# Ledger of designs, part 28: VHH binders against q08ba6

Target 1, 224 residues: q08ba6
Amino acid sequence: ESEYEERRDAEARRVKSGIKQASIFTLEECARIEAKIDEVVAKADKGLYREHTVDRAPLRNKYFFGEGYTYGAQLEKRGPGQERLYSKGEVDDIPDWVHELVIDRLVTHGVIPEGFVNSAVINDYQPGGCIVSHVDPIHIFERPIVSVSFFSDSALCFGCKFLFKPIRVSEPVLHLPVRRGSVTVLSGYAADDITHCIRPQDIKERRAVIILRKTRADAPRLDS
Key: E = the ipSAE of ESMFold2; O = the ipSAE of OpenDDE; V2 = 0.75 times the mean of E and O plus 0.25 times the DockQ between their complexes.

## First folded at step 21 (VHH; framework vhh_gefurulimab)

Design n1 (at its last look DockQ between E and O 0.97; V2 from the best seeds 0.71)
Fold by ESMFold2, look of step 21:
Structure n1 (fold): chain B 224 residues (1-224), chain A 123 residues (1-123)
Amino acid sequence: as target 1 above (224 residues)
Amino acid sequence: EVQLVESGGGLVKPGGSLRLSCAASGFTFSEYAAAWFRQAPGKEREFVSTIWSGGSTTYADSVKGRFTISRDNAKNSLYLQMNSLRAEDTAVYYCAADHWVQYGYLPEEYDYWGQGTLVTVSS
């Protein structure tokens, strides 16, 4: 009983050691960025992006810019999960506004160095949307993994396990708030050694996140 | 240089209201998380409320429903509207700010602090 609590507390501390969060984006900046995210959604709804830029799922759409990669078979009908980058040119370039409004601000505040980011993903959640437990693929992406939250507050849960029929999520070792306009930086144990998820109960209203990453020079790529 | 200056403290009867202000200077206040803490004599600093740059707020359970945190970025100011005041609210109230604020309720998350303003709730 007390050994169980000690192990969970120790793992939570280990996860926390790999997390930094910052308040950077103002109310006005959030509103501007959120309007740009709505423009991305509208453009995707009109079919105006490249095939691999848009990945639709119930209550969650992903928009890959700069680089995109294959998923495992857990929620989609694809091969066993050994992630690979799509061929160059198969996702749209990172939009200029992402550079100007998001990436450049992160560089100015010392979150990431100039030129670090070559992958930007927008995840757009409707109420009850989720993303199952995963690790951002270590063989694809450098660390840190940087994200900025928009529209509404939510939580990033660590050490959770999804159960299905019905969808349920086990008690996480850490429930990390991800607030509108906040920046979350994952490295170390938090990025590499434990899974994270977004639980359906933590998306109470529309939420979006912009995830900024650098692909490894040696990341494997699909042939095509 | 960074400066936070609280004002608006004073003596008030139970059930009354006060509005605290915190004037910020020397930095781009609108980008920062900002918070109110309080400290009664002989007690540790206690979290009251935090507001993040994107508008998210949190409150201590003891003040929820009675206190409202807000900010006016054009005036570089943080406010705490305190209603339905009780004797237990008597304390020195401190304004705090930082970029690197994760949970909001931990004093060690904040590098910048004001000098405090005294609120006394008594008859």
Scores: ipSAE 0.638, ipTM 0.850, lowest interface PAE 1.6, mean pLDDT 90
Fold by OpenDDE, look of step 21:
Structure n1 (fold): chain B 224 residues (1-224), chain A 123 residues (1-123)
Amino acid sequence: as target 1 above (224 residues)
Amino acid sequence: EVQLVESGGGLVKPGGSLRLSCAASGFTFSEYAAAWFRQAPGKEREFVSTIWSGGSTTYADSVKGRFTISRDNAKNSLYLQMNSLRAEDTAVYYCAADHWVQYGYLPEEYDYWGQGTLVTVSS
C-alpha cells in the first residue's frame, strides 16, 4: 500500500513537471469569449458549418476549426496512431475572434509563439459530460497542447481508466484543477506518457474548453 | 515598478471583523491570480485564499466560511473580508500575485508580494 502510494506520488510529480498553468483571462475577457462560444453553438445548430466541423455527442459537442482529425468511431482501424487529419477544407477556418481574443493573448503572454496554432477545437460540455482517457495523437499534433477553459471550474485528470455500463473512472494519478479563464499547457510526460480525461463528476455545470494545437507537417491526412 | 501594498490591518477583538485591502500598481492586475498569505509569530507563512483572473476562489480550511476574497479590477485592488476572527488569525497578512499559478496555495507560485499588514486578534 505504501509502495503503491509512493509510486503514484512519483508519477504525479512527473506529470506535474509537464504541466504549466496561467491565469491570464479576466472576468470580462471570459465573458466575451463565452459569448463567442455561444455564437458558435448557435451557428452550428443552424447547420451553417461544414460537415466535419461539428461533432455531436450526448452531453458533449465538439467544434473543429482550422484542422480536424478523425477519432473514435470515425476510424476504420482502431488503435494508437490511426488518427488522420481530414482533407483540407473539410472543416471551417479558425474564427477571427479565436485569433483576436484567445491566440493573441497566449502569444502576448509567451505561452506559444506567433503562428503556432493552426487547429482550434471547442469542446462544449453539459453537466455530467466527459471525455475518456486519451493522449492527444502525437503523430498529428506537435507539443505543447494548449487549452483554455471557460464557463465553469472543472478538473483534468491524469492516469485514470474509464469503465462503462455504467460509466466509472478509476482514481487518477493526478487531479488537476482547471478553472474558468485558466490556460493549461501540456508537454513532456503530461502530454506524451500518460492519458488525460475529464470525469463526469468534474463537470457540474456547463464547461467549454478551447484546445489550441499545431499539426505536424508530416501528419497523415485522409484522401480527398 | 510592480508594487503591492496591503492595508487595513489592526487590533480587533475575537469575533470581530476586519477588511484588508491590497493595492496593486505597475502591472495589469486584472490578468493575474491574486492571493492572501499570512505569517504568525514564530510560524511559517501559510496560505489563506486565492482568487484567479477568471473569478474562481480557493480558501484554506481554517478560514472557510469566515473569510472572503474579492477583487476590483477597476481599482487594481484585492480584498480580504475577515469575519468571526479568532486569536489564531493573528498574523502578518501578505498579498501576492502572479500569472503562472496552478494550485494557488503555494507561495513559490507567486513572484509579486506586498510588505504585509499586521492583524492582531486579542481580547
Scores: ipSAE 0.598, ipTM 0.821, lowest interface PAE 0.7, mean pLDDT 94
ESMFold2 (binder alone), look of step 21: mean pLDDT 89; pTM 0.904

Design n2 (at its last look DockQ between E and O 0.96; V2 from the best seeds 0.78)
Fold by ESMFold2, look of step 21:
Structure n2 (fold): chain B 224 residues (1-224), chain A 123 residues (1-123)
Amino acid sequence: as target 1 above (224 residues)
Amino acid sequence: EVQLVESGGGLVKPGGSLRLSCAASGFTFSEYAAAWFRQAPGKEREFVSTIWSGGSTTYADSVKGRFTISRDNAKNSLYLQMNSLRAEDTAVYYCAADHWVMYGYLPEEYDYWGQGTLVTVSS
C-alpha cells in the first residue's frame, strides 16, 4: 500500500518536472479574448470557416488554425502514430487577434520564442465535456505544448484511464488545476511519457482553451 | 523598485474584523498571481489565500468563509477582508506575488514579498 503510493508519488514528481504554469492574462484581457472566442464560435456556426477548421463533437468543439491534423481519415489505419497534418490551406490561418492578444503576450513574457507558433487550436467545452486520455502526437508537434485557459477553471489530469462498461475515469497520478487566465507549459515527461485528459467532472461550466504549438518540419502530411 | 507594502494590521478582539491592504509598485500587478501568507510566533509561514490574474481564488481551509481575498488592479492593490477573527489568526501577514505560480500555496513559488503587517487577536 505504501509502496504503491510511493511509486505514484515518484511518477507525480516526474510529471511535475515537465510542467510550468504562469499567471499572465488579466481579468480584462480574459474578457477580450473570451469575446473573440465567442466570435469564432459564431463564425463557425454560420459555416464561414474552411471545412477542416471546425471539428465538432458532443459537448466539445475544436477550431484548428494555421495547421490541423487528423487520424488519417483517408488512410487504411487509424490510431497512435497515424496522425497526419492536413494539406496546406485546408484550415484557416491563425486569426490576427490570436497573434495580438495571446501569442505576442506569451513571447513578451518569455514563454515561447518569437516565430515558434504555427498552430493554434481552440477547444470549446460545454459542461460535462471531456477529452479522453492521450499524448499530443509526438511525430506532429515539437515541444513545449503551451495552453491558456478561459471562461472557467478546470483540471488537467495525468495518468488516468478511461474505462468502459460502464464509462468511468480512474484516479489520476496528478490533478493539475488549469485556471482562467493561466498558461500551462508541458514538456519532458509530462508531454511525452504519460497521457493526459480532461474528466467530465472537471468541466463544471463553459470552458475554452487555446493550445499553441509548432509542427515538426518532418511531420507527415496528407498528400495528393 | 519592485515593492509590496502591507498595511491595516492591528489589535482586535475575537469576533472582530480587519481589512489588510497590500500596495504594489514597480511592476504591472494585474498580470500577477498574488497571495497572503501568515506566520505566527514559533510557527512556519502558512498559506492563507491566493488570487490569480484571471480572477480565480483559493483559500486555506482554516479561513474559508471568514476571509475574502480581492484585488483592485486600477490601484495596484491586494486586499484581505478578515471577519470573525479568532486568537489563532494572530500572525504577521505577508503579501506575495509572482507570474510563475503552479499551486499558489507554496511560499517558494513567489519571488516578491512584503515586509508584513502584524495582526493580534486578543481579548
Scores: ipSAE 0.619, ipTM 0.844, lowest interface PAE 1.7, mean pLDDT 90
Fold by OpenDDE, look of step 21:
Structure n2 (fold): chain B 224 residues (1-224), chain A 123 residues (1-123)
Amino acid sequence: as target 1 above (224 residues)
Amino acid sequence: EVQLVESGGGLVKPGGSLRLSCAASGFTFSEYAAAWFRQAPGKEREFVSTIWSGGSTTYADSVKGRFTISRDNAKNSLYLQMNSLRAEDTAVYYCAADHWVMYGYLPEEYDYWGQGTLVTVSS
């Protein structure tokens, strides 16, 4: 028991070494961005996006901009390294407001360099929604992985195992609070060597996250 | 020059109330997480409350339900409303601010600090 705890603590420290969080977006800015997210949702509901821009699941919708990639049930072959970028033009361009309201803020604060982001994904969660344990595909995306959270406070868990029927989640190695308007930067151990997830119990009200990433130049892409 | 200046401290009786203020200058306060810490005589500095830029708040267990942290970005000000004050609340109260705050209750997460304001709760 003691050894287990010590090992867990050690791993938690390693995870933390790869995490940075910043309080950058003001209350007003959050409100503005959240309104824009609502516009995206509305536009999607009208069927105005490209086919692969919108991915719907129970209690969770994803919107892919700039660059999208295949995952989960979309994969012909499952396993690490199987994710592929969609062909060029299969997803909508990154909206101007994402550049203006989100990316520029991150650049100004030195979180990411100018021109870094070419992929923006909005995950919109309803209460009880979740995302299973995963590592952002290292063969697709460069590091760091940057995300900004909106609407409500939640948590990002590291080192969880998901079981289904019903959904159950093991005790995480690290439970990371993610506040509204907060920026989370994952690199190193946190990005590459441990899985992260969002547990259903950590989404108590609507939450959205904008994930900003850079695709690798050599990232594999689906055939046109 | 970055500056945080606390005010509002003083002598108050147990059960009383006091409102502390922290005036920020020299930086864009609205973009920062801000926090209150306190240090009692002979004790280490301890966490009281944090408010993030997005409005989220957290409190030490010892002050939950009694203290309320708030901010006015237009005035570049941080506040701490302290109700139901106790003798053990006696301390110098410090305001702090930083962009890079993960947990909010760790002093080392904050680069900017005020000089403190003394709160004495005594009958």
Scores: ipSAE 0.832, ipTM 0.916, lowest interface PAE 0.5, mean pLDDT 94
ESMFold2 (binder alone), look of step 21: mean pLDDT 89; pTM 0.909

Design n4 (at its last read DockQ between E and O 0.97; V2 from the best seeds 0.85)
Fold by ESMFold2, look of step 21:
Structure n4 (fold): chain B 224 residues (1-224), chain A 123 residues (1-123)
Amino acid sequence: as target 1 above (224 residues)
Amino acid sequence: EVQLVESGGGLVKPGGSLRLSCAASGRTFSEYAAAWFRQAPGKEREFVSTIWSGGSTTYADSVKGRFTISRDNAKNSLYLQMNSLRAEDTAVYYCAADHWVMYGSLPEEYDYWGQGTLVTVSS
């Protein structure tokens, strides 16, 4: 009751300690990047990417660049620690415009050091799209996990549970706004010790996110 | 660094309108989240509205539907259009800006502040 509220408030503070957000990308820069994302979508619709670059789900498509990894049905064995990087060459390289328009801007503002990023993922959501509760695999990716939001505002929810058939989502410990043109940096507790998700009700209009990560040198790889 | 200068304050009757401006100098303002706060006599500083670099906005409940925040990147300026003014809107209005802004509503999120412009709503 009151102890429950105190525990949830304390956990919310622990989550917040691992989150930073920055306003960086101007309205003009957002428009340029959004046009490039539309070009990625169009290229994928024509079947012009490698198979593992594109992962389609209802109301959410993912585009893996540089590095990609197994999840869901692609996992040979289930459970934490089972994710594996695809073999080199199975996903398309990070496009030049991602380096020039996104990564370089983050380096200039001191969000990440030069040369940090070797994985860029674009998640493109239609209204009502979602991503279930997860932790970005610790055995695959270094921290921080950096993302930039485009098209519309949404929220990143921490500590909720998905129930299926139909999809229902429990009350989150923290409901974090993720705004167009803003950068979200996850580390510490927020990255490692609590799950995060995007709820269907928080995607009211088309939204995209570019997620920028570095794979660990010792990350396991398929067919290596 | 950034310098912020507010203007456009004055005396207005209830129901009237004013447009506040905040001129920014130095670095390009277009990358910053920028906000309006206000402080009435005897009260603590109160959040009014924030606009992020990508155009996202948020408003205090007390001003929603009456106030509109906007920015003009070509002029390096932030604006607050205030309509349907009420006596409780009387305050010194401050412009604020920063890159590292999470919620937008907390004064401690902002490093750069203007000196304020007085708005008085009285008959």
Scores: ipSAE 0.736, ipTM 0.879, lowest interface PAE 0.9, mean pLDDT 91
Fold by OpenDDE, last read:
Structure n4 (fold): chain B 224 residues (1-224), chain A 123 residues (1-123)
Amino acid sequence: as target 1 above (224 residues)
Amino acid sequence: EVQLVESGGGLVKPGGSLRLSCAASGRTFSEYAAAWFRQAPGKEREFVSTIWSGGSTTYADSVKGRFTISRDNAKNSLYLQMNSLRAEDTAVYYCAADHWVMYGSLPEEYDYWGQGTLVTVSS
């Protein structure tokens, strides 16, 4: 038991070594960006986006901009490494406001270099929503993985497993608080060697995250 | 780069109240996570409260329900409203700020510090 705890602690330290978090966005900026997210939601509800821009699930909606990719039930063959980018033009372009209000701020603060981001995904969660344990596909996206959180505080968990019917989640090796307006940067062990998830119990109010990534030049893409 | 200056400390009776202020230089203080720490005589510096740029707050258990952290972005200021003060609250109170803050309760997370203001709670 003591040995188990020591191993867990050691792994937690490895995970932490690959995580950076920054407080950057002001209350006013959060409100402004959140309003823009609401506009995205409204536009999606009107059916004004391309088919693959919007992915709906219970208590969670995803909006793909710039570059989108196939995952989960969308895959012909499931398993690690099977994700593929959609063909060019299958998802909508990254909105100007994402560049102006989010990406530029990250660049200014030295979080990412200019021109790094070519994929922006908005995950919008309702209370009790979740995302299952996963690693951002290493064959699709460069590192680091950058995200900004909005609407409410939540947590990102590392090293937990999901069970279904009903949804249950094991204890994580690391429970990382994620606060409104904060930036999370994943690299190294945190990005590549351990899974991360959002547990239902960690979303008590509406929460949205904007995930900003760069696709690999050699990322596999679906045929048109 | 930011300069921080605390004020508002003083002598107060048990059960009394004080409001501390921290004035920040520059125009971008609103982007920082900001925190209060305190150090009593002969003791280590301890966490009191943190407020993130997006408005989230955390408190040490010892001050929950009694202290309130807030900020005024227009004034580049951080505040700590302290109510129901106790003798054990006697300390030098420091404000701190930084961008790269994960937990918010660790002194090493903050690069910018004020000089401190003394709060003495005594009958």
Scores: ipSAE 0.898, ipTM 0.949, lowest interface PAE 0.5, mean pLDDT 94
ESMFold2 (binder alone), look of step 21: mean pLDDT 86; pTM 0.885
OpenDDE, look of step 21: ipSAE 0.840; ipTM 0.919
ESMFold2, look of step 22: ipSAE 0.724; ipTM 0.877
ESMFold2 (binder alone), look of step 22: mean pLDDT 86; pTM 0.882
OpenDDE, look of step 22: ipSAE 0.797; ipTM 0.902
ESMFold2, fold request of step 25: ipSAE 0.701, 0.701, 0.721; ipTM 0.870, 0.869, 0.878
ESMFold2 (binder alone), fold request of step 25: mean pLDDT 87, 87, 87; pTM 0.887, 0.887, 0.887
OpenDDE, fold request of step 25: ipSAE 0.896, 0.895, 0.896; ipTM 0.949, 0.947, 0.949
ESMFold2, last read: ipSAE 0.704, 0.702, 0.718; ipTM 0.871, 0.866, 0.876
ESMFold2 (binder alone), last read: mean pLDDT 86, 87, 86; pTM 0.885, 0.887, 0.887
OpenDDE, last read: ipSAE 0.891, 0.897; ipTM 0.945, 0.948

Design n5 (at its last fold request DockQ between E and O 0.95; V2 from the best seeds 0.84)
Fold by ESMFold2, look of step 21:
Structure n5 (fold): chain B 224 residues (1-224), chain A 123 residues (1-123)
Amino acid sequence: as target 1 above (224 residues)
Amino acid sequence: EVQLVESGGGLVKPGGSLRLSCAASGRTFSEYAAAWFRQAPGKEREFVSTIWSGGSTTYADSVKGRFTISRDNAKNSLYLQMNSLRAEDTAVYYCAADHWVMYGYLPEEYDYWGQGTLVTVSS
């Protein structure tokens, strides 16, 4: 239908209005950072991180630094709005190399102000890994949401529906390339008003992303 | 800020090869996305290829398999290897660069441009 296509095109434009991307990290810088990511993976494999720093899932591991979050202890209350920060001390501090090699570079290029970031998450995908449709929780995190891609190229898809058994993903309103060494900045509509995901078919080989965020002062926290 | 100068254009027979170079000034060129565009006589400027700082590349469908973009950060240079040239590849070729490049194929994504080098493919 023509009206359906016009609505999807209009939404794609709204999504694009909330996206900026920058080429920043050189081949040499990527290689250095990727080696540091491998060190994180190795340290996690040895059990040397705090309890909630490492979150393992099939074909995707997460490494939370500074702050981390979950759906909370109330099992009946899963879904949007129910996310809670872990108690202070439950995740490891942001490693110095993340500040030196990633955050400081983003500050130098004017992507984020100095002192903005207090949460850094590394998502490490194996081929066929994915992340289901979501919105980074508005009640937990300030905007913008900033990410940097490593190892391989992939895509961030907006407006998808995940179907399971087997995993299938509906056609997105926007298929955004996320390239090695490039920075993606989400704000406005793209951050708040549409879901995003990474589809299994868009992870062809090992990929990692470092996601830099600031938690809200009033973000809810789990009781210890 | 960066200044870009293309070279290596010339006359070549169909089926031949040519290598274009783009010399960049400024210490930060290695951080930029860099691209080749071309403009044939009487036509609008069109996308050829882009390379991002982390090594990712894209190509226009019309040149895939025949053209290869590359960069040498030590020499502060961008290259386009053009093989299996066709008459329709005749154009002025432009080097372009910027940090803020989303898809890579839109000319408005790039603030920095060279003056161009002419490639003529003719028998």
Scores: ipSAE 0.755, ipTM 0.885, lowest interface PAE 0.8, mean pLDDT 90
Fold by OpenDDE, fold request of step 25:
Order: structure tokens, then C-alpha cells, then sequence
Structure n5 (fold): chain B 224 residues (1-224), chain A 123 residues (1-123)
């Protein structure tokens, strides 16, 4: 048991070494961006986005902009490593407000270089919502993986295992608080070697995250 | 670079209240996570409270329910309302700020510090 704990601690340290977090967005800025997210939701509800821009699930909606990818029904084979970019034009462009209100701020603060982001995904969670343990597809996206959190405080867990029927989540290797308006940057071990998830119990209120990434030039893409 | 200047320290009786202020230079203080730390005589500097740019707050267990951290972005200021003060709250209180803050309770996460203001709680 002591050995197990030591190993866990060691792994937690490795995970931490690949994580940076920054306070960037003010209360006012958060409110403004959150309002924009609401507009996205409303637009989606009206059916005004392209088909693959919107991905709905219980207690969670995803909105893909710029470069979107699929891990679901569009694939013959499912699972890690099988993710594919949609054909160009299958998802809507990154909204201007994402560039102006979010990406530019990150660039200004030196979080990412200019021109880095070509994929923006908004994950909108209702209370009790979750995202299962995964690694952002390494064959699709370059590093780092950058995200900004909105609406409420939550947590990102590393090293969890999901069980279903009913949904249960194992103890994480690392429980990372993620606060409203905060930026999380994943690289190294945290991005590549361990899974991350959001547990249902960590979303007590509505929470949204904007994930900003760069696709690899050699990322596989579905045929048109 | 941000300069921080604490004020509001003084002598107060147990059970009393005091409000500390931290004035930040520049116009970008609102983007920083800001925190209060304190150092009692002969002790190590300890975490008191953090407020994030998005308004989230954290507190040390020893001050929860008694202290309130807040900020006024228009005034580039950080505050610490201290109620129900105790003798053990006696310390030099420091204001700290930084962007790259993960936990918020670790001094090493903060690059910018004030010179501190002394709070003495004594009967």
C-alpha cells in the first residue's frame, strides 16, 4: 500500500510537471465570453450550425469550430488512435469573438503563439455532466492543449477510470482545480501519457470550457 | 512588472475587525490572481487567501468564515476584511500577485510581493 501511494505520488508529480495554469480573464471578461457561449447554444438550438458542428449528449454539448474531428459513428473503427478530422468545411469557422476575446488574450500573455489555434471546441456541461477519460488525440492535435474555463469552478482529473451502468469514476492520480476564467495548459506527460476527465461530481453548476488546439499538418482526415 | 503596497495594519483587540488594502501599480492587476499571506514572528510565511481573476476565492482553514478577500478592479486594489480577530492572527500580512498560479496557496507561485503590513491582535 505504501508502495502504491509512492507510485501514485510520483505519477502525480509527473502530471503536474506538464501542467500550467494562469489567471487571465477578469470577471467582466468572463461574463462577456459566457454570454457569447450562450449565443452559440441558442444558435445551435435553432439549427443554424453545420451538422457536425454540434454534438449533443446527455448533460453535455460540444461545439466544434475550425477543425473538427470525429470519434463516433462516422468511423468504421472506434477507439483511441482512430479519430479523424472531418473534411474541410464540415464544421463552422471559429467565431470572431473567440479570436478577439479568447485567443488574442492568450497570445498577448504568451500562452500560445500567434496563428497557433485552428481548432476551437466549446464543451458545455450541465450539473452532473462529465467527459470520460481520454487523451486528446496525439495524431490529430499538436501540443500544448490549451483550455479556458467559464461559468463555474470545476476540476480536471487525471488517471481516472470510468465504469458504466451506473457511471462511476475511480480515484484520480491528480485532482486539478480549474477555476472560472483560468487557463490550463497541458503538455508532456499530462497531455500524452495519462488520461484526463471531468467527473460528474466535479460539475455542480453549469460549466463550459473552450479548448483551443492546433491540428497537425499530417492529421488524418475523412474523405469527402 | 507590478508593484504592490499594503496598508491598513495596526493594533486591534481580540474579536475586533480590520480591513487591509493592497494597492497595485499598473492597469493590468485585474488579470492577476492575488493573494494574502502572513508571517508571524518566528514562523514561516503562511497562506491566508487567494482571489482569482475570474472571482474565485480560496481560504486557509484557519481564517475561513472570518476573513473575506475581495478586489476592486477599477481601483487596482486587493482587500482583506478580517473579522473576529484572534491573537494567533498577529502577523505581517503580505499581498502577492501573479498570472501563473496553479494552487494559489504556495508562495513560490507569486513573483510580485508587497512589503507587508503589521497586524497585531492583543488585549
Amino acid sequence: as target 1 above (224 residues)
Amino acid sequence: EVQLVESGGGLVKPGGSLRLSCAASGRTFSEYAAAWFRQAPGKEREFVSTIWSGGSTTYADSVKGRFTISRDNAKNSLYLQMNSLRAEDTAVYYCAADHWVMYGYLPEEYDYWGQGTLVTVSS
Scores: ipSAE 0.895, ipTM 0.947, lowest interface PAE 0.5, mean pLDDT 94
ESMFold2 (binder alone), look of step 21: mean pLDDT 87; pTM 0.890
OpenDDE, look of step 21: ipSAE 0.778; ipTM 0.897
ESMFold2, look of step 22: ipSAE 0.728; ipTM 0.877
ESMFold2 (binder alone), look of step 22: mean pLDDT 86; pTM 0.887
OpenDDE, look of step 22: ipSAE 0.819; ipTM 0.913
ESMFold2, fold request of step 25: ipSAE 0.687, 0.711, 0.682; ipTM 0.865, 0.873, 0.860
ESMFold2 (binder alone), fold request of step 25: mean pLDDT 87, 87, 87; pTM 0.893, 0.893, 0.893
OpenDDE, fold request of step 25: ipSAE 0.894, 0.893; ipTM 0.948, 0.946

## First folded at step 22 (VHH; framework vhh_gefurulimab)

Design ko1 (at its last look DockQ between E and O 0.14; V2 from the best seeds 0.00; counts 0 for: pae O 3.4 > 2, placed apart)
Fold by OpenDDE, look of step 22:
Structure ko1 (fold): chain B 224 residues (1-224), chain A 123 residues (1-123)
Amino acid sequence: as target 1 above (224 residues)
Amino acid sequence: EVQLVESGGGLVKPGGSLRLSCAASGRTFSEYAAAWFRQAPGKEREFVSTISSGGSTTYADSVKGRFTISRDNAKNSLYLQMNSLRAEDTAVYYCAADSSVMYGYLPEEYDYWGQGTLVTVSS
C-alpha cells in the first residue's frame, strides 16, 4: 500500500513535469470569449455549420474548426492510432474571434509561437458531462496541447479508468484544477504517456474549453 | 522547497521610486514563474505583476506603466521597479514563485512566498 502510494506520487510528479498553466485572461476577457462561444452554439443550433463541425452528445457538444478528426464511435476500426483527419474543407474555418481573442493572447504571452494553431476545438459541457480518458492522437497533433477553460472552474484528471453503466471513474494519478480563464499546456509525459479526462463530478456547472492544436503535416486523412 | 526573501521596501514620498528585490534559493529559479503581490491593511492580497520563466510579463491595470518586473536568473533574483508611486501603493509586497505555472494572477497559483517587505508612500 505504501509502495503503491509512492509509485503514484512518482507518476504524479512526472505528469506535473509536463504541465504548465497560466492565467492570462481577465474576467472581462473571459466574458467576451464566453459570449462568442454562445454565438457558436446558437449558430450550430441553427444548422449553419458544416456537417462535421458539430458533434453532439448528451451533456457535451464539440465544435471543430480548422481541422477536424474522427474519434470514438466514428471510427470504423477502433484503437490507438486509428484517428484520421477529415478532408480539408469538411469543417469550418477557425473563427476570427478565436484568433483575435484567444490565439493572439497566447502568442503574445509566449505560450505558443505565431502560426502554430491550425485546429481549434470547443468542448461545451453541461453539468455531469464528461470526456473519457484519452491521449490526444500523437499521429494527428503536434505538441504541446493547449487548452483554455471558460464559464466555470473544473479539473483535468490524469490516469483515470472509466467504467460504464453507470459511468464510474477510478481515482486519478493527478487531479489538476482548471480555473475559468486558465490556460493549460500539456507536453511530454502529460501529453504522451498518460491519459487525461474530465470526470462527471468535476463538471458542476456549464464549462467550456477551447483546445488549440497544430496538426502534423503527415497526419493521415480520410479518403475523399 | 524554495525560499524567497524580499528587500528594498521603505518610506517614499508620492511620485517617488523604489526598487524591490527578491532573492530566491536554489539553482532552478530560472524554471520558475515569479510574481509580485501586495496587501494593504484591511484588504485582500492582490496581484501586481508576474514574469514567466521565459521573461514574458503582465501587470495589474493599477500599476501598468509605472511598475516594471524583471528577473536575473544568474542571481536567482526577482525585481520590481516602482516609479511614480502613489499613496494607494502602500502595502506589504510579496514575492512569489512556482514551477508549475507559466504565470498567473491568483495567489493560489503560487506555492512559494516570501515574508514580504513594507512599502509606505506618504507625504
Scores: ipSAE 0.032, ipTM 0.484, lowest interface PAE 3.4, mean pLDDT 92
Fold by ESMFold2, look of step 22:
Structure ko1 (fold): chain B 224 residues (1-224), chain A 123 residues (1-123)
Amino acid sequence: as target 1 above (224 residues)
Amino acid sequence: EVQLVESGGGLVKPGGSLRLSCAASGRTFSEYAAAWFRQAPGKEREFVSTISSGGSTTYADSVKGRFTISRDNAKNSLYLQMNSLRAEDTAVYYCAADSSVMYGYLPEEYDYWGQGTLVTVSS
């Protein structure tokens, strides 16, 4: 149906208007950062992080630094707008190496302004891992949403619907490459008006991403 | 201020090859994200390919596997090797650069443009 395809093409253009990318990390810099990510994993395996820093799932672990928030099973009332920041001190501070090796490089290259980032999340995927379609909570985070990819190449898919038993994912409106060392910056329509996901078929080998965000001054917080 | 000049366009039969060049001047090109766009008759300008300062490349689905973008920072130049050309590749090809390392997929996001070079793929 050509009307259906025209609507999808128009939406893809709206998504593209909210995407910028850069490639500012050399292979050597990627290797250094990847070694630091492995140190985070090892420290978490030893139980040496605060309770809400580490969130484990079968093929994807998350490590929250600076700020963390409730989602999924951690909420009593689920749905859009229900996410809340953990109380201050409930997650570990952003490690110095994240500032030195990642954030400072992004600032120097004009990707983000100095002092913007107060939240860093590492998602670490094993082969076949995924993250279901979502929007980074608008009531928690300012835009843009910045990410840097490590270990292997993958894709960020927009507009997918997930089906389960077994897991299946509908055709995306846009299939955006996210290669090792690449920076992806989401704003506008891409950040707010369409969901994004990582499909299991797009994780063929271990992949990690560092997601850098600023929490809103008025973001709701647990027990505040 | 960056000035961009494309060259290498021409008439070629389907299945043929062309190599486009983009010469940059005015300031160091090596720190800019660079891209190729194209505009077919009666259509809007569309993304073809990008290359980062570090050499990482991205391609539109329609050209992946047939086109190769490259840069020579010592010569302040950007290239597009176009192989297995098809009639649908007929367009004016533009070199584009932004004032930062960031690149987008829409032409509105680029500050600097060349004048274009015509590629015609026809029997």
Scores: ipSAE 0.473, ipTM 0.763, lowest interface PAE 1.9, mean pLDDT 89
ESMFold2 (binder alone), look of step 22: mean pLDDT 82; pTM 0.841

